# Ledger of designs, part 14: VH-VL binders against Rho GTPase-activating protein SYDE2 (SYDE2)

Target 1, 120 residues: Rho GTPase-activating protein SYDE2 (SYDE2), of Homo sapiens (Human) (q5vt97r660to779)
Amino acid sequence: IDAFRHYSFSDQPKCSQYISGLMSVHFYGAEDLKPPRIDSKDVFCAIQVDSVNKARTALLTCRTTFLDMDHTFNIEIENAQHLKLVVFSWEPTPRKNRVCCHGTVVLPTLFRVTKTHQLA

## First folded at step 5 (VH-VL)

Design b25 (from b1 with light chain S30D D31S; framework fv_firastotug)
Fold by ESMFold2-Fast, scan of step 5:
Structure b25 (fold): chain C 120 residues (1-120), chain A 124 residues (1-124), chain B 108 residues (1-108)
Amino acid sequence: as target 1 above (120 residues)
Amino acid sequence: EVQLVESGGGLVQPGGSLRLSCAASGYSISSDYYWSWIRQAPGKGLEWLAYIDWSGDTYYSTSLKSRLTISRDNSKNTLYLQLNSLRAEDTAVYYCARSEYFYDTSGPYYFDYWGQGTLVTVSS
Amino acid sequence: DIQLTQSPSSLSASVGDRVTITCRASQSVDSYYLAWYQQKPGKAPKLLIYDASDRATGIPSRFSGSGSGTDFTLTISSLQPEDFATYYCQQYGSWPYTFGQGTKVEIK
């Protein structure tokens, strides 16, 4: 079972510690994504820090329910508590971009999360 | 069918605490939405209190931040609001409500589904 | 905070009337980020309009929204018996997201 399964990412309270600095996040792909709507096969990945978008990938083609990629985000964070990696379905109107899968990491933590919907 | 049902209201004493529940049915609260609590004092307008999003991140009204705790139990598909240090001014109907989560949103923009509300009366 | 002021605070109307409700913001609301809600006595608010002019799912075509910046309007083109209610505007262009004080539409 995952080493960090004891943390329910969706129910995890915010960490009392904050972290600042340059962070590199390596993303190797995702599986078991929510099926995109019939007309949407395109997705993108975004990194959010404390609910603020910090970086995103270019548009990627989702193959059925999995995304195959190898990407590194280099982000600068200040007094951060919470990091999210989110895969969105692409829509022409940005407000229509909906979550396909997600993972949340409480900072500061130095680990690799191996579940499909989590940071890898 | 999508339905939100609040409970836990009633007559409460000043200085006490309040715990409200919002049971969701027809969909999962761990899905990609914001879940908010909003109140309405008798004869007054709507006041947003707090949200919890699909990932468990929370945010609170600045004026009430020290007295509020929003939480959820995904296994019970239920949202909670804990309010401490109750005052007469906390007398209101309390609603839970859902907002879509999109890439460009910074919070619960607008509310597409609401519960029926639960009345809380704070008096001695 | 952006303060929303609705006018009138109340109005009396008859079935078939054209009703307009105005929402004025103390500061410009970005990107048409304004919604309208209908609330009947003893019930929760119901979303009518979002993004100033987009009608929510299942809302009759007699409801329409317009406006930008500081001045927004909700129009009911031909008032029906079920439309007697209190209407609220809400902005989400700036945090904290605020509501107007409400406009009560009463039967004449």
Scores: ipSAE 0.129, ipTM 0.686, lowest interface PAE 3.8, mean pLDDT 78

Design b3 (from b1 with heavy chain S31D D32G; framework fv_firastotug)
Fold by ESMFold2-Fast, scan of step 5:
Order: structure tokens, then C-alpha cells, then sequence
Structure b3 (fold): chain C 120 residues (1-120), chain A 124 residues (1-124), chain B 108 residues (1-108)
């Protein structure tokens, strides 16, 4: 199905156009996850634009190899080229929150852009 | 466990170009890490060159940005560094190295695994 | 750029000695964001310490790090034969991330 595929936005060819507008990104889950370190099951998902954190979820419970969720990120982007969704393990020390997941991130290929969408 | 093996060094003419390879094993280069190239001129200190992260995002040293291209081939689990317009000052051992990808990091904080390095000599 | 200056640039020591290496930053390094590496001739650097004081996996307890702000220290409490090497500090509190010039620990 063309409307939804399992891929990473940052694996797309670099866009020569900069994109601005309001964006809604629906996240359905992640597969092929490594178990959290030290038996911790807590993870969170973050959305990054041009490698800058824009939004994150609350803590989520990870099963052994997958994360099931239904979350929508509503973000405002300005002159953006790349979108990335990352799953992090939760650590009490925020600077030690590292990518826990060495697997495929499930992303929809279509996302809603509301109102004005400009290409520079 | 991570093992990194660099190749592609040797004697190169000034003004030429080189393409270095870093073959990774024990991990996928698409696993959630930064992968960097770092060089060390003979008898000198360490100089960071570029990174590519697990998703393919890249960042370059400002002084070398116009001459460097970092890339990867996920199917071969291999990282590459292309350096153009070579000068005598590019003579160095070139290392590839891994860094953790933290939520609050803006880049590769520290390097927990390194390859053995490959020597590049730029001379006529 | 934050410049890191290591002191001493070289030292001679004997097995069993306590060795102290200092790394001084030209500007304050935030959040203890400093690492130490060991490099033997012909080999790649090896991570010893990160976040100023946390030992990397598999690193012997004789290695310890301390410090904050502009002054950081690596201590080897009882030097072993395999510890003769060059040691580098690295800061990641401010981009660009920079390395010290190195401290060579030689056999006396």
C-alpha cells in the first residue's frame, strides 16, 4: 500500500527545497527493537526536524521486540528539509537517554500539512 | 561487539582524491549511533572530520566541508569518506569511530569504539 | 573554540607509580562533558573516561577522572606495564568538539 510504508524520512534524498507549514505526523509503532538496558521497559518517541528535537511522547512501555502506539505529533516547521522519528530509552539522567532501538521505525508515507505550505 | 576496519589508504598525489572505507561488524551501521571519521597527522593530535548518523544525516568540519563527502552503504555495512583536492597537510592516519546517539546531544559526544586506522600519505 | 591544554606534555614513570594528568580548558566546559582516551603506538585511541568521571566498560578501577569547569584530571593510581601510552582529553560541552594535545607516559 502506497499510502503507508515502513521507512525513515531521513533515508529520503536530500530535498533542494525548504518546507514550511503546520504538519501532523501519525506514529503507529516500531519493530525489531532491542530490549531496554537493565530490564527497563520505559521508552519515549521524539520527532526531530533537521536533527533538532521538536516534540516527544510521554513514557511508554516497550514489549520485548516491539512498541505499539497511536500518537499524533502536531509540529510547526520552518525552512525544514528532514524529518526523523526516534525511539529512545528512558534514563533518569536526561543526557544519557540514548537510542534503544536498532530496528525499523514504522512511519506513514503520507502526513497532513494544514494551511499554507511553502517551498523556498 | 563492534569491530571497525578501515581501508583505502596509501600514497596519493597532491590535487588527487581518495575514498576510504570503514567496514563495520557486530553492529549494523543503521543502528542508532553516530559514525565519525577522525584523523591524526604523524606525531600530532586528533582532528574530527565528519559524521553520518544511523538515519543518514551528515555533518562536516567547517574547515574541510567543501572537500569532504561522508556516505554509507547499508547493504555492505560500510561507511565511506571521500576527500578531494588533496594537500600534503592531509597526510594522516584516518580512523572511523562510533558514538552514542543521546536524546539531548547535538553530535557525537565521545567515541566508544575505533577502527585501527588507515594511513594516507599525500606526496609526489 | 574551546582549546584544551594538557599538563605535563610528557612524563617518565615507573610501574606502581601514581600518575596524574591535567586537562585545562580555555573556557568553561558545561555539564562535565569531558572524555579521556589512551593511545598506544600504532594503535587507535581507546575510551577510558566519559562525563569527566564515568569509567568506560572494561576499564580497570586504577583509572579515575575528576574535575569540572576548566580543570580536569585523569589519575592512574598504580601504573601497570600496559599503561605506558599517550593520553588525550576531549571536550563535548561546546561545538566544535576539541581534543587536547596529548600527554606521553614513558617508562622511567
Amino acid sequence: as target 1 above (120 residues)
Amino acid sequence: EVQLVESGGGLVQPGGSLRLSCAASGYSISDGYYWSWIRQAPGKGLEWLAYIDWSGDTYYSTSLKSRLTISRDNSKNTLYLQLNSLRAEDTAVYYCARSEYFYDTSGPYYFDYWGQGTLVTVSS
Amino acid sequence: DIQLTQSPSSLSASVGDRVTITCRASQSVSDYYLAWYQQKPGKAPKLLIYDASDRATGIPSRFSGSGSGTDFTLTISSLQPEDFATYYCQQYGSWPYTFGQGTKVEIK
Scores: ipSAE 0.271, ipTM 0.721, lowest interface PAE 2.8, mean pLDDT 78

Design b31 (from b1 with light chain D54S R55L A56E T57S; framework fv_firastotug)
Fold by ESMFold2-Fast, scan of step 5:
Structure b31 (fold): chain C 120 residues (1-120), chain A 124 residues (1-124), chain B 108 residues (1-108)
Amino acid sequence: as target 1 above (120 residues)
Amino acid sequence: EVQLVESGGGLVQPGGSLRLSCAASGYSISSDYYWSWIRQAPGKGLEWLAYIDWSGDTYYSTSLKSRLTISRDNSKNTLYLQLNSLRAEDTAVYYCARSEYFYDTSGPYYFDYWGQGTLVTVSS
Amino acid sequence: DIQLTQSPSSLSASVGDRVTITCRASQSVSDYYLAWYQQKPGKAPKLLIYDASSLESGIPSRFSGSGSGTDFTLTISSLQPEDFATYYCQQYGSWPYTFGQGTKVEIK
C-alpha cells in the first residue's frame, strides 16, 4: 500500500469472501501520516490479519508526514476478512507502542488468486 | 485535550428505547481505536457495555447484546449507544470512555478519558 | 469470566494514614493487565494506575500499585482529604473485561 488515509480506506468495492493461503504483501511507503504525539520520531509498521499481529518492520525514522520503505511481508492466513497496515510510534518508556496511522484492506478486494507467491 | 460530553439521557417507560450521544472534542474519533460505553446503577459498581474498534467492528456484553447498538458518525465526531427494550434495572448513569490502541492489544484495555455521564431512568 | 473481588468493601481512615486496597482475581490475570480507578460522588471514574503498577500522568506519587497473577494491591501512602472516594480495579487480560465491586474510603 503506497498511501494511507488517517482512518482506514478502500477505493475499491469490498468483498465479503474469506480468504486463506500464503500471501505476500509489498509495502512501498506511507504518506500523510499523523502521529498522535509530537515527542515520538521513530515508528514501525505492522501487518494485522483480523486484528492479530502477524509481522512487523524494524524501527524506522519518520520524516514530518512521510515514511519511505520497501518491504515485503510473507504471511500465512486462514479464513481472513481484514488485512490492516498499521504504523506505530515507538516509545522508549516501558509503555506500549501507540498507533500513528493505519490503512485497512477488506479481503479479497485486491487479491488475485493467480499471482506468484500466493496459494489461492 | 480530549473532552467527552454525553447527552440523550432522561426518563423512559419500561419497554421503551433511547439513543445516547457522546460528542468528542479536542480529538477526532476517526483516529481513535476503541470507544466504549460503561454504565453505573445508582450506588452500584461499573459495568462495561460495548465498544467499537478502529475498523468499525462492534463488541457487546453477552448479557445485553440483543438490547444495545453502538455506532459512530465520524463527520459529527460523535459516538452513539442505542438502548432498546429498557427495563427498570437499566436505570444508570451511562458513560462514554476512550481506550488507547497499542501494538499488543486485542480489546479496549483501560479507559483513560471519560465523559461526565448521562442519567437514564426507566420508570413507569 | 474473571471475577474481581476487592477487600475491604469499605474502610474508615484519617488524613495521613496509609491505606491498602486489595483486588483478588478468580483466575490469573496475564501480563499485569490490571487498572485502578478513583471515583468521587457525582463524578466519572479517573484512571490512577494501569498495567498493575504504572502511574497515570498527573496522578500524585502517593498512589502506587503492585501485584501479579491473582493478587493486586493499591496503596495510598499518606491519605489526603481529596482521596476520600470509591476505588475500583479492572482487568483487561481476558475477555470480557471486568471491574471489582469497589472499595469505599470514608473519613474516620
Scores: ipSAE 0.017, ipTM 0.596, lowest interface PAE 6.4, mean pLDDT 75

Design b33 (from b1 with light chain G93D W95Y Y97L; framework fv_firastotug)
Fold by ESMFold2-Fast, scan of step 5:
Structure b33 (fold): chain C 120 residues (1-120), chain A 124 residues (1-124), chain B 108 residues (1-108)
Amino acid sequence: as target 1 above (120 residues)
Amino acid sequence: EVQLVESGGGLVQPGGSLRLSCAASGYSISSDYYWSWIRQAPGKGLEWLAYIDWSGDTYYSTSLKSRLTISRDNSKNTLYLQLNSLRAEDTAVYYCARSEYFYDTSGPYYFDYWGQGTLVTVSS
Amino acid sequence: DIQLTQSPSSLSASVGDRVTITCRASQSVSDYYLAWYQQKPGKAPKLLIYDASDRATGIPSRFSGSGSGTDFTLTISSLQPEDFATYYCQQYDSYPLTFGQGTKVEIK
C-alpha cells in the first residue's frame, strides 16, 4: 500500500493531454521513505511539473521512514502533462539532494497517484 | 539488489533494424531515475546514446537521433532501444544504465548501475 | 561538446604501485561534475568516483579522485591484483555526456 489514496475520474478527451491554470496541491505526509543518505536526516518536499521544480517546503526532520506534514502548494502550470511530488534528502549542495520518495500524477487524470520508494 | 539485464542483440544486415530490451529487477522502482543507453565498439571507448526520464521525455545524441528510439514500459519495468538503418560502425556492446536524479538536475549525471551488455553485430 | 583526454592511454604496473591517471577536459567542467569508472574485460563499467572526489558505495579507500576545471586525477594508492582494468572518466557538466578514451592498467 502507498501513502496516497487512489481515486479515478475518466471524463477527459483523448486528443488533449495537457493542462494549464492555477493548481493547489495539498500534501498530508509520506510513508515508506528511503532513509536519508546524510547524517542530518533532514528532508524537504518539492513539487515538479514535467520534471521542473516549481515549489518546495522548508526543511523537515524525518522520523526514520515517516514524514508527517500538512502543506499546500499553489502553482501556475502551462501545458503540463505530469505532476510529481518528491521528498529529497537535504545536503547544502542541491546536486547532492537525493530522492527518498515520490508520487506522480498524470495530467489530465488527476486522481491516480503512483508512489515509489528506494532502499538505501 | 538492483539488476539490469539486456537482451535482443545479435547479427543484423546493414540497413536493418533491431530492438534491444533492458529488464530492471530488484526492490528499486525505476520511475525516479534517468535511464540511458550507452554503447562500446569492440576495443573502443564508451559512447552515450540517449536517456529517458520519469515522465517519458527522451533525449538523444545529436549524431544518432534520427536512427534511435528510446522507450520504456513501466508495467514491465523494462527499457527499450530501437535501432534503425544500422551500419557497420554501429557494431558494439549496448549497455543500459541507471542514473539517480537530484533536486537540481535536468538529466542524468553519472551511472551507478549498468547491465551486462548485449552485442549488436552489423555485417553482411 | 566537451572532449575528455586521458593520460596515459596505457601503463604497466606492479602490485603495490601507486598509479595516477589524468583526465583533461577541452572546456572547464563546473562544480566537479566528473566521474570515474573501472571496466574489466568482458564486463560492464563500475562506478568508482563521482563529483570528482566522492567515492561510490563499496569502493576501497585506495581509490581517490581529485581535480577541478580542466584537470582531474584518479589515484590508486597501492595497486591490487583485482585493479588491472581499463579506467574511464566521464563529464556531466553539459550534454551530450562524454567519456575519456580510457586508460588501460596492465600487469608488468
Scores: ipSAE 0.026, ipTM 0.640, lowest interface PAE 5.3, mean pLDDT 77

Design b5 (from b1 with heavy chain Y27G; framework fv_firastotug)
Fold by ESMFold2-Fast, scan of step 5:
Structure b5 (fold): chain C 120 residues (1-120), chain A 124 residues (1-124), chain B 108 residues (1-108)
Amino acid sequence: as target 1 above (120 residues)
Amino acid sequence: EVQLVESGGGLVQPGGSLRLSCAASGGSISSDYYWSWIRQAPGKGLEWLAYIDWSGDTYYSTSLKSRLTISRDNSKNTLYLQLNSLRAEDTAVYYCARSEYFYDTSGPYYFDYWGQGTLVTVSS
Amino acid sequence: DIQLTQSPSSLSASVGDRVTITCRASQSVSDYYLAWYQQKPGKAPKLLIYDASDRATGIPSRFSGSGSGTDFTLTISSLQPEDFATYYCQQYGSWPYTFGQGTKVEIK
């Protein structure tokens, strides 16, 4: 599921400027999750910068399609263009952990009241 | 069942450009996969060209980066490859292929579904 | 770049034979990130093995993969008529993604 594609953010300026520095990303939860396997309710949230995993949460129990939490990622980025927040299903083998939902932010980005970038 | 069908090949002249299409059915190109273009010159091995993932991030082969553009149209469920400044060396069968997107992926891993391929011949 | 060299480049075999194909990497491939594909003339490649030894869905048990680091092997324990094809290895442990040159398995 790519929730952000529904809004066709074509009004956003295409910017080639890359961002470096320390970044704090606050994650308040997720809704409308892709159904996990019927026998698995464990998920975790990861943050990726330019398709590279930078950090993840501990395992969380997902109730139906709703995940409620409050977590802050503190990451160091260098010449970054894209930031992704992804909820993965948990399996002991990381290659079996599949996407449940996600959100992508193009850097630099201005957060606007009329355009919300939420992982849900 | 996912099926991929390439089109847009044929005879093209050196110095020109081509735009290949890959129509997907039985699955969405906006879903959580990597979508790649891979080519094979006559009698030669396989060469990976580019990928685009569900979020629109793209990656290109270093040797061809300046001449390639990978894109998609979610409403048409179609993947595209544009190749500019064509040379005889670009003569090949071009495949589109799918790769799973897992937590530890930094790009496509292995390719589980392939299209039939479309032949591009660059000749005057 | 990791270069993959397959050996032999071609071989002749009969139905029922045990066929072994090797793939050697110029540098260590991490985490068993190696796959094998089968390609018949005029057709697209078909995934056989991934993660060095895991068989893809629907692939017969006569196909097996093994190896780690720089040395990997594909074995066909009892060659069948439909197995005459070209086989390719691929690594995904390091960017850029690379394929071997291929091994052609021909009828003796």
Scores: ipSAE 0.118, ipTM 0.656, lowest interface PAE 3.5, mean pLDDT 78

Design c1 (from b1 with heavy chain D104S T105G S106T G107Y P108E; framework fv_firastotug)
Fold by ESMFold2-Fast, scan of step 5:
Structure c1 (fold): chain C 120 residues (1-120), chain A 124 residues (1-124), chain B 108 residues (1-108)
Amino acid sequence: as target 1 above (120 residues)
Amino acid sequence: EVQLVESGGGLVQPGGSLRLSCAASGYSISSDYYWSWIRQAPGKGLEWLAYIDWSGDTYYSTSLKSRLTISRDNSKNTLYLQLNSLRAEDTAVYYCARSEYFYSGTYEYYFDYWGQGTLVTVSS
Amino acid sequence: DIQLTQSPSSLSASVGDRVTITCRASQSVSDYYLAWYQQKPGKAPKLLIYDASDRATGIPSRFSGSGSGTDFTLTISSLQPEDFATYYCQQYGSWPYTFGQGTKVEIK
């Protein structure tokens, strides 16, 4: 399930049309998580718009390789092309938060996103 | 373990074009990493050129954006750097390198694995 | 852009010496986002230190990094024969990501 962790989009041109407005993103869970550090089970989810962090969850305890959640992000977007949902491993200082998994949605196709934030 | 092997360098005339390749093994180039090209002119320091992130978004050095194109082929697990309108100042060893993606407000752009480099010489 | 200036540009040292290299930024580097690399002639750079003070995997304890803001230091305690190389600092706290000009550590 590398498809959950990365999205290449190398075969598609950049979107020429953009989306603006209020958006509610309902996040129901994640699976096949691959934390880069085995000794950290705390994670958090963040939503990014065009590589800018807009919102995040509180810390959550990861159950082996999956998360159960029911969280809604309410965000305002302006002239946006990409929406990314990213799960990060929480690291104590001096270590950094590392990506466990992520999903990217090109905004003109947002209606095609699956329940687990994977493209249909 | 991550290995990066560059190829495609050589002698080219000013005004010419060249395409460099970087074959990656040990990790998918479309995973949770971003991949950069960095060059070093003979006897000089390091200069970052471009990166491509896990989603395929590309970013370029401001001074070189019009002459460079970074791309990848996920099926071949290979990165490319297209160089156009080459000048004597572009003579350098070109490296590909990997960086991790972190939540930090700014991505973590230190380079934990490097290829051995490929020499590009622009001379008449 | 944040410019990084290394001092000295070169130095001569003997095995067993303590070597200190400094990297000064023209603007404050946020969150300790500074790395140090070692490069030997004909070889690619090798990551030594990241986040100003964290040693990369496999790097000997004689290498240490410190600093914050605009002033950063790489220290090599008890220099070894394999440590004669050029050292570079790099900041990643602000785009574009920039490198110092390098410090060459030569045998006396």
Scores: ipSAE 0.016, ipTM 0.581, lowest interface PAE 6.7, mean pLDDT 74

Design c12 (from b1 with heavy chain F102W; framework fv_firastotug)
Fold by ESMFold2-Fast, scan of step 5:
Structure c12 (fold): chain C 120 residues (1-120), chain A 124 residues (1-124), chain B 108 residues (1-108)
Amino acid sequence: as target 1 above (120 residues)
Amino acid sequence: EVQLVESGGGLVQPGGSLRLSCAASGYSISSDYYWSWIRQAPGKGLEWLAYIDWSGDTYYSTSLKSRLTISRDNSKNTLYLQLNSLRAEDTAVYYCARSEYWYDTSGPYYFDYWGQGTLVTVSS
Amino acid sequence: DIQLTQSPSSLSASVGDRVTITCRASQSVSDYYLAWYQQKPGKAPKLLIYDASDRATGIPSRFSGSGSGTDFTLTISSLQPEDFATYYCQQYGSWPYTFGQGTKVEIK
């Protein structure tokens, strides 16, 4: 949200389809639409900008279809078009972690709410 | 099992536009994965064109970005590729293909499932 | 962009022969992010190898991959009649992802 204020108070980007600046995204939780891909219920959340990972949480325990969390991502973005919050199921081979449930916020509409996520 | 079927190919005149579809069955295109368009000119190698991922994020090859639009219709479970200002060099078999969505990569990895392809011929 | 050059561009071999195809990258490919595909005439490509050396499900053990950095190899230890095809390498270590020009394997 703070980054949305900065975006609004700072000079507007010359390209209206893309935004740049500092961004704080506060994630309050998720209602999982899918079971974890592995039998373990460990998951983690990542924030992606234009399909590039910017930050992630530590491992969290997913309970049935519910993930309760309170986490703030502080990221820098440049000419960004899409912002995603994605929950990945944990695997012993980290690079094969696949999406467990998801939410998407299309920039510059950062306050958009999805069924699986609530953003501040 | 996942099945991808391309359609919309055929003979198109230079300067015209092309709209291809890729109907997916056995899996929802909005559930997971990257979904790409890849083409192959007769007797030539493979050229990646664009992807759209499960969330709707799109990315394009630099050389074709101004002429390409990738899109989807989730209700029809179908991917689309629009290519404008067609040239003879756009003659190719066009494939749609799936790639796993993994945490540690900036885009689609390798392509584990391909459609049959649809031939586009650009000629007067 | 990373350019991939395959060698040889074509070869002829007999059933039972060991076939080796190389893929050379113009720049280092990170994390072994290289795949190999088989394409038979009139068909779509089929994934054989990913992560330079991991065999895709259902692929016979006679297919193997190796290499790192700029030099990668696909080996078919004992060529079978169904292996007549064109083989392509692909890197996914750096975007945009690129393919090699292909190597045609003829059984003769």
Scores: ipSAE 0.171, ipTM 0.664, lowest interface PAE 3.5, mean pLDDT 77

Design c2 (framework fv_firastotug)
Fold by ESMFold2-Fast, scan of step 5:
Structure c2 (fold): chain C 120 residues (1-120), chain A 123 residues (1-123), chain B 108 residues (1-108)
Amino acid sequence: as target 1 above (120 residues)
Amino acid sequence: EVQLVESGGGLVQPGGSLRLSCAASGYSISSDYYWSWIRQAPGKGLEWLAYIDWSGDTYYSTSLKSRLTISRDNSKNTLYLQLNSLRAEDTAVYYCARSEYFYSGTYTYFDYWGQGTLVTVSS
Amino acid sequence: DIQLTQSPSSLSASVGDRVTITCRASQSVSDYYLAWYQQKPGKAPKLLIYDASDRATGIPSRFSGSGSGTDFTLTISSLQPEDFATYYCQQYGSWPYTFGQGTKVEIK
C-alpha cells in the first residue's frame, strides 16, 4: 500500500452522482519495494477499475529497491468506485505474472476534480 | 515459509453460530495473496467456501453465501470465517489456505494449507 | 458449475506400479486451470500439480500431470509406499471453484 510516493487524477467531469468520463491517472514511481516474493526483475504496471484490468504499461526494469515509472494512463470509466495500480512481475506465460505491490484509491461519489495525493 | 493455524472449532448445536480464526505467519495477510476457507466432511471430499483477495474483495460459494462471512484483521494477521444457522451438514474439518494473485485472473489454486479445525454440529 | 468426476474412485496398487488417475470436467476448463492435491490420512491436502502440468516445488518427478479442456490425468510413474493417499483434482477456470470427489490409492 505504501509503495507509491505520488499519484494524481485529472478528468473532465460529467454532472452525475457517479464517477464517469475520461480519466488521466499519473503515477510517478515507487520506492522501498519489499515484495514478499519476486523472482523477476522485469515488471509492468496495470490499472484496475473495480477489479477489472483497464490498461497496462510496457515492461519496466525494477531495481532492487525502487521502480521509476512516470507513466500516464488514459482510461474511460463508468460508474466507478475504486481505482488500483498493481505492479506485476513479468513471466513469459502471462497467467503466471504475480503481484509485487499495489496502491488503491477510493474514488469520490460526488463530482470530480483534479487531485494530487501522496500515497502512504 | 508460510504457516497457517486454524482455531475456533468445537461442538455447536443446530441453528447456532461459530467464528473460526486462521492465524498466519511468514507472510502478511494484507499482502498480495488470496485467502480461502475450504471444508471437508468426515470421510468426504473437499468443498471450497469463500475467499478474500489481496484488495479485500470477497467471493462465496453460491450455495452457502447467505450463511458465511469471510473477513480479516490485518493488524492481527488473522483470517476469519463466520458461520451462521449451522446444520448437521456443516460438520467438517475447516481449512484456511493461501493462493497467489496472477495478472490473468481472479482464479487460483492453493499452495499452503493450515492443519484444519473440526466443527461438529450436533444436538 | 463445472462438475469434476475422478476415475477410478479407488484403486489398489503395488510399489513400483504406474498409476493413472483421470479427472473429467462437465464443461471445458479454460487456460489449463486445473490442480492436483495429495491428502494423507489425518493431514491437510498438499499441492502436487498446478496449471494442469506444472509440478509444485519439492514434488518428486514421478508425479506428472497432463490434459486440457475436459480431460486431465495425474500419473505416478513408480508408486512408492509414501504415495498411499487420496488424490483430488480442482478446477479454477470458473466460479465457483470445484473439486473432484477424490481417488483413494491403497498399496497392496
Scores: ipSAE 0.028, ipTM 0.609, lowest interface PAE 5.0, mean pLDDT 76

Design c27 (framework fv_firastotug)
Fold by ESMFold2-Fast, scan of step 5:
Structure c27 (fold): chain C 120 residues (1-120), chain A 122 residues (1-122), chain B 108 residues (1-108)
Amino acid sequence: as target 1 above (120 residues)
Amino acid sequence: EVQLVESGGGLVQPGGSLRLSCAASGYSISSDYYWSWIRQAPGKGLEWLAYIDWSGDTYYSTSLKSRLTISRDNSKNTLYLQLNSLRAEDTAVYYCARSEYFYDSGYYFDYWGQGTLVTVSS
Amino acid sequence: DIQLTQSPSSLSASVGDRVTITCRASQSVSDYYLAWYQQKPGKAPKLLIYDASDRATGIPSRFSGSGSGTDFTLTISSLQPEDFATYYCQQYGSWPYTFGQGTKVEIK
């Protein structure tokens, strides 16, 4: 599943650049997940920028290692270094929604966004 | 029971470098946790330095980013901190600390190591 | 960055006293994302309170936290001999996470 369609990654590991602007992030799904609990049912995906939750999906049904989604996040970022997609198990009490599935999408410190409103 | 044990402190010369280790037991450093280095100069408050999250991403304080490297060895369940170009103001007790990650909460530090003293002096 | 200012910087108290420590943020801390730590001389900090009011495991009921927005309080309802220490607040409502300067609770 093409989780990186709207991104370009740099091969320059020694160059770090903070990025600001309106970002559109499209997620197509994930496979080969390693949930910490095999019996996890309902999950949601959250997009995080520098450890801050910016948005989340509605509840999704997670098969043992399969997550199928077609969702776009539109977020505003300021001086961002890291962006990641994290999958959480849903619990009645939100603070217990911890990482339930491995195989999250993690972007390196330097990344390129191919479409942004701040470019024009 | 979570236990964190720091090592690698001692007397270091100005301009030198240090490499600290934090051996974790009771939990895996690669699962659902964030691992941080925090220092405290004698008689002063707490200063966060760096963390590495469950996915291996690293984060640094902006003032020290050029001098710090945080890393881990999952097979040894050990966290490391490398600090270069040492100066007297780097004299401090260095702690490693664990943070549990939940969707609705950020980083607070639920377990701390005992700390290791680093003295930067000739 | 959100700056945390603790008040008072130090206080003297007797066993049995009610002690109140305040933590004021330069900007609103979202969702009660504030923690309190206790540090005794020569030891590492220990988590007392998280989410402004939830006690960490094993923390005695005499410790309580409250507050929201820019004003947070740690209360020790009946001070015990083992409670003489320095207390720190920490916010995790916005990056980067920051600590207060500390409040020293000393024997009167």
Scores: ipSAE 0.023, ipTM 0.627, lowest interface PAE 4.9, mean pLDDT 76

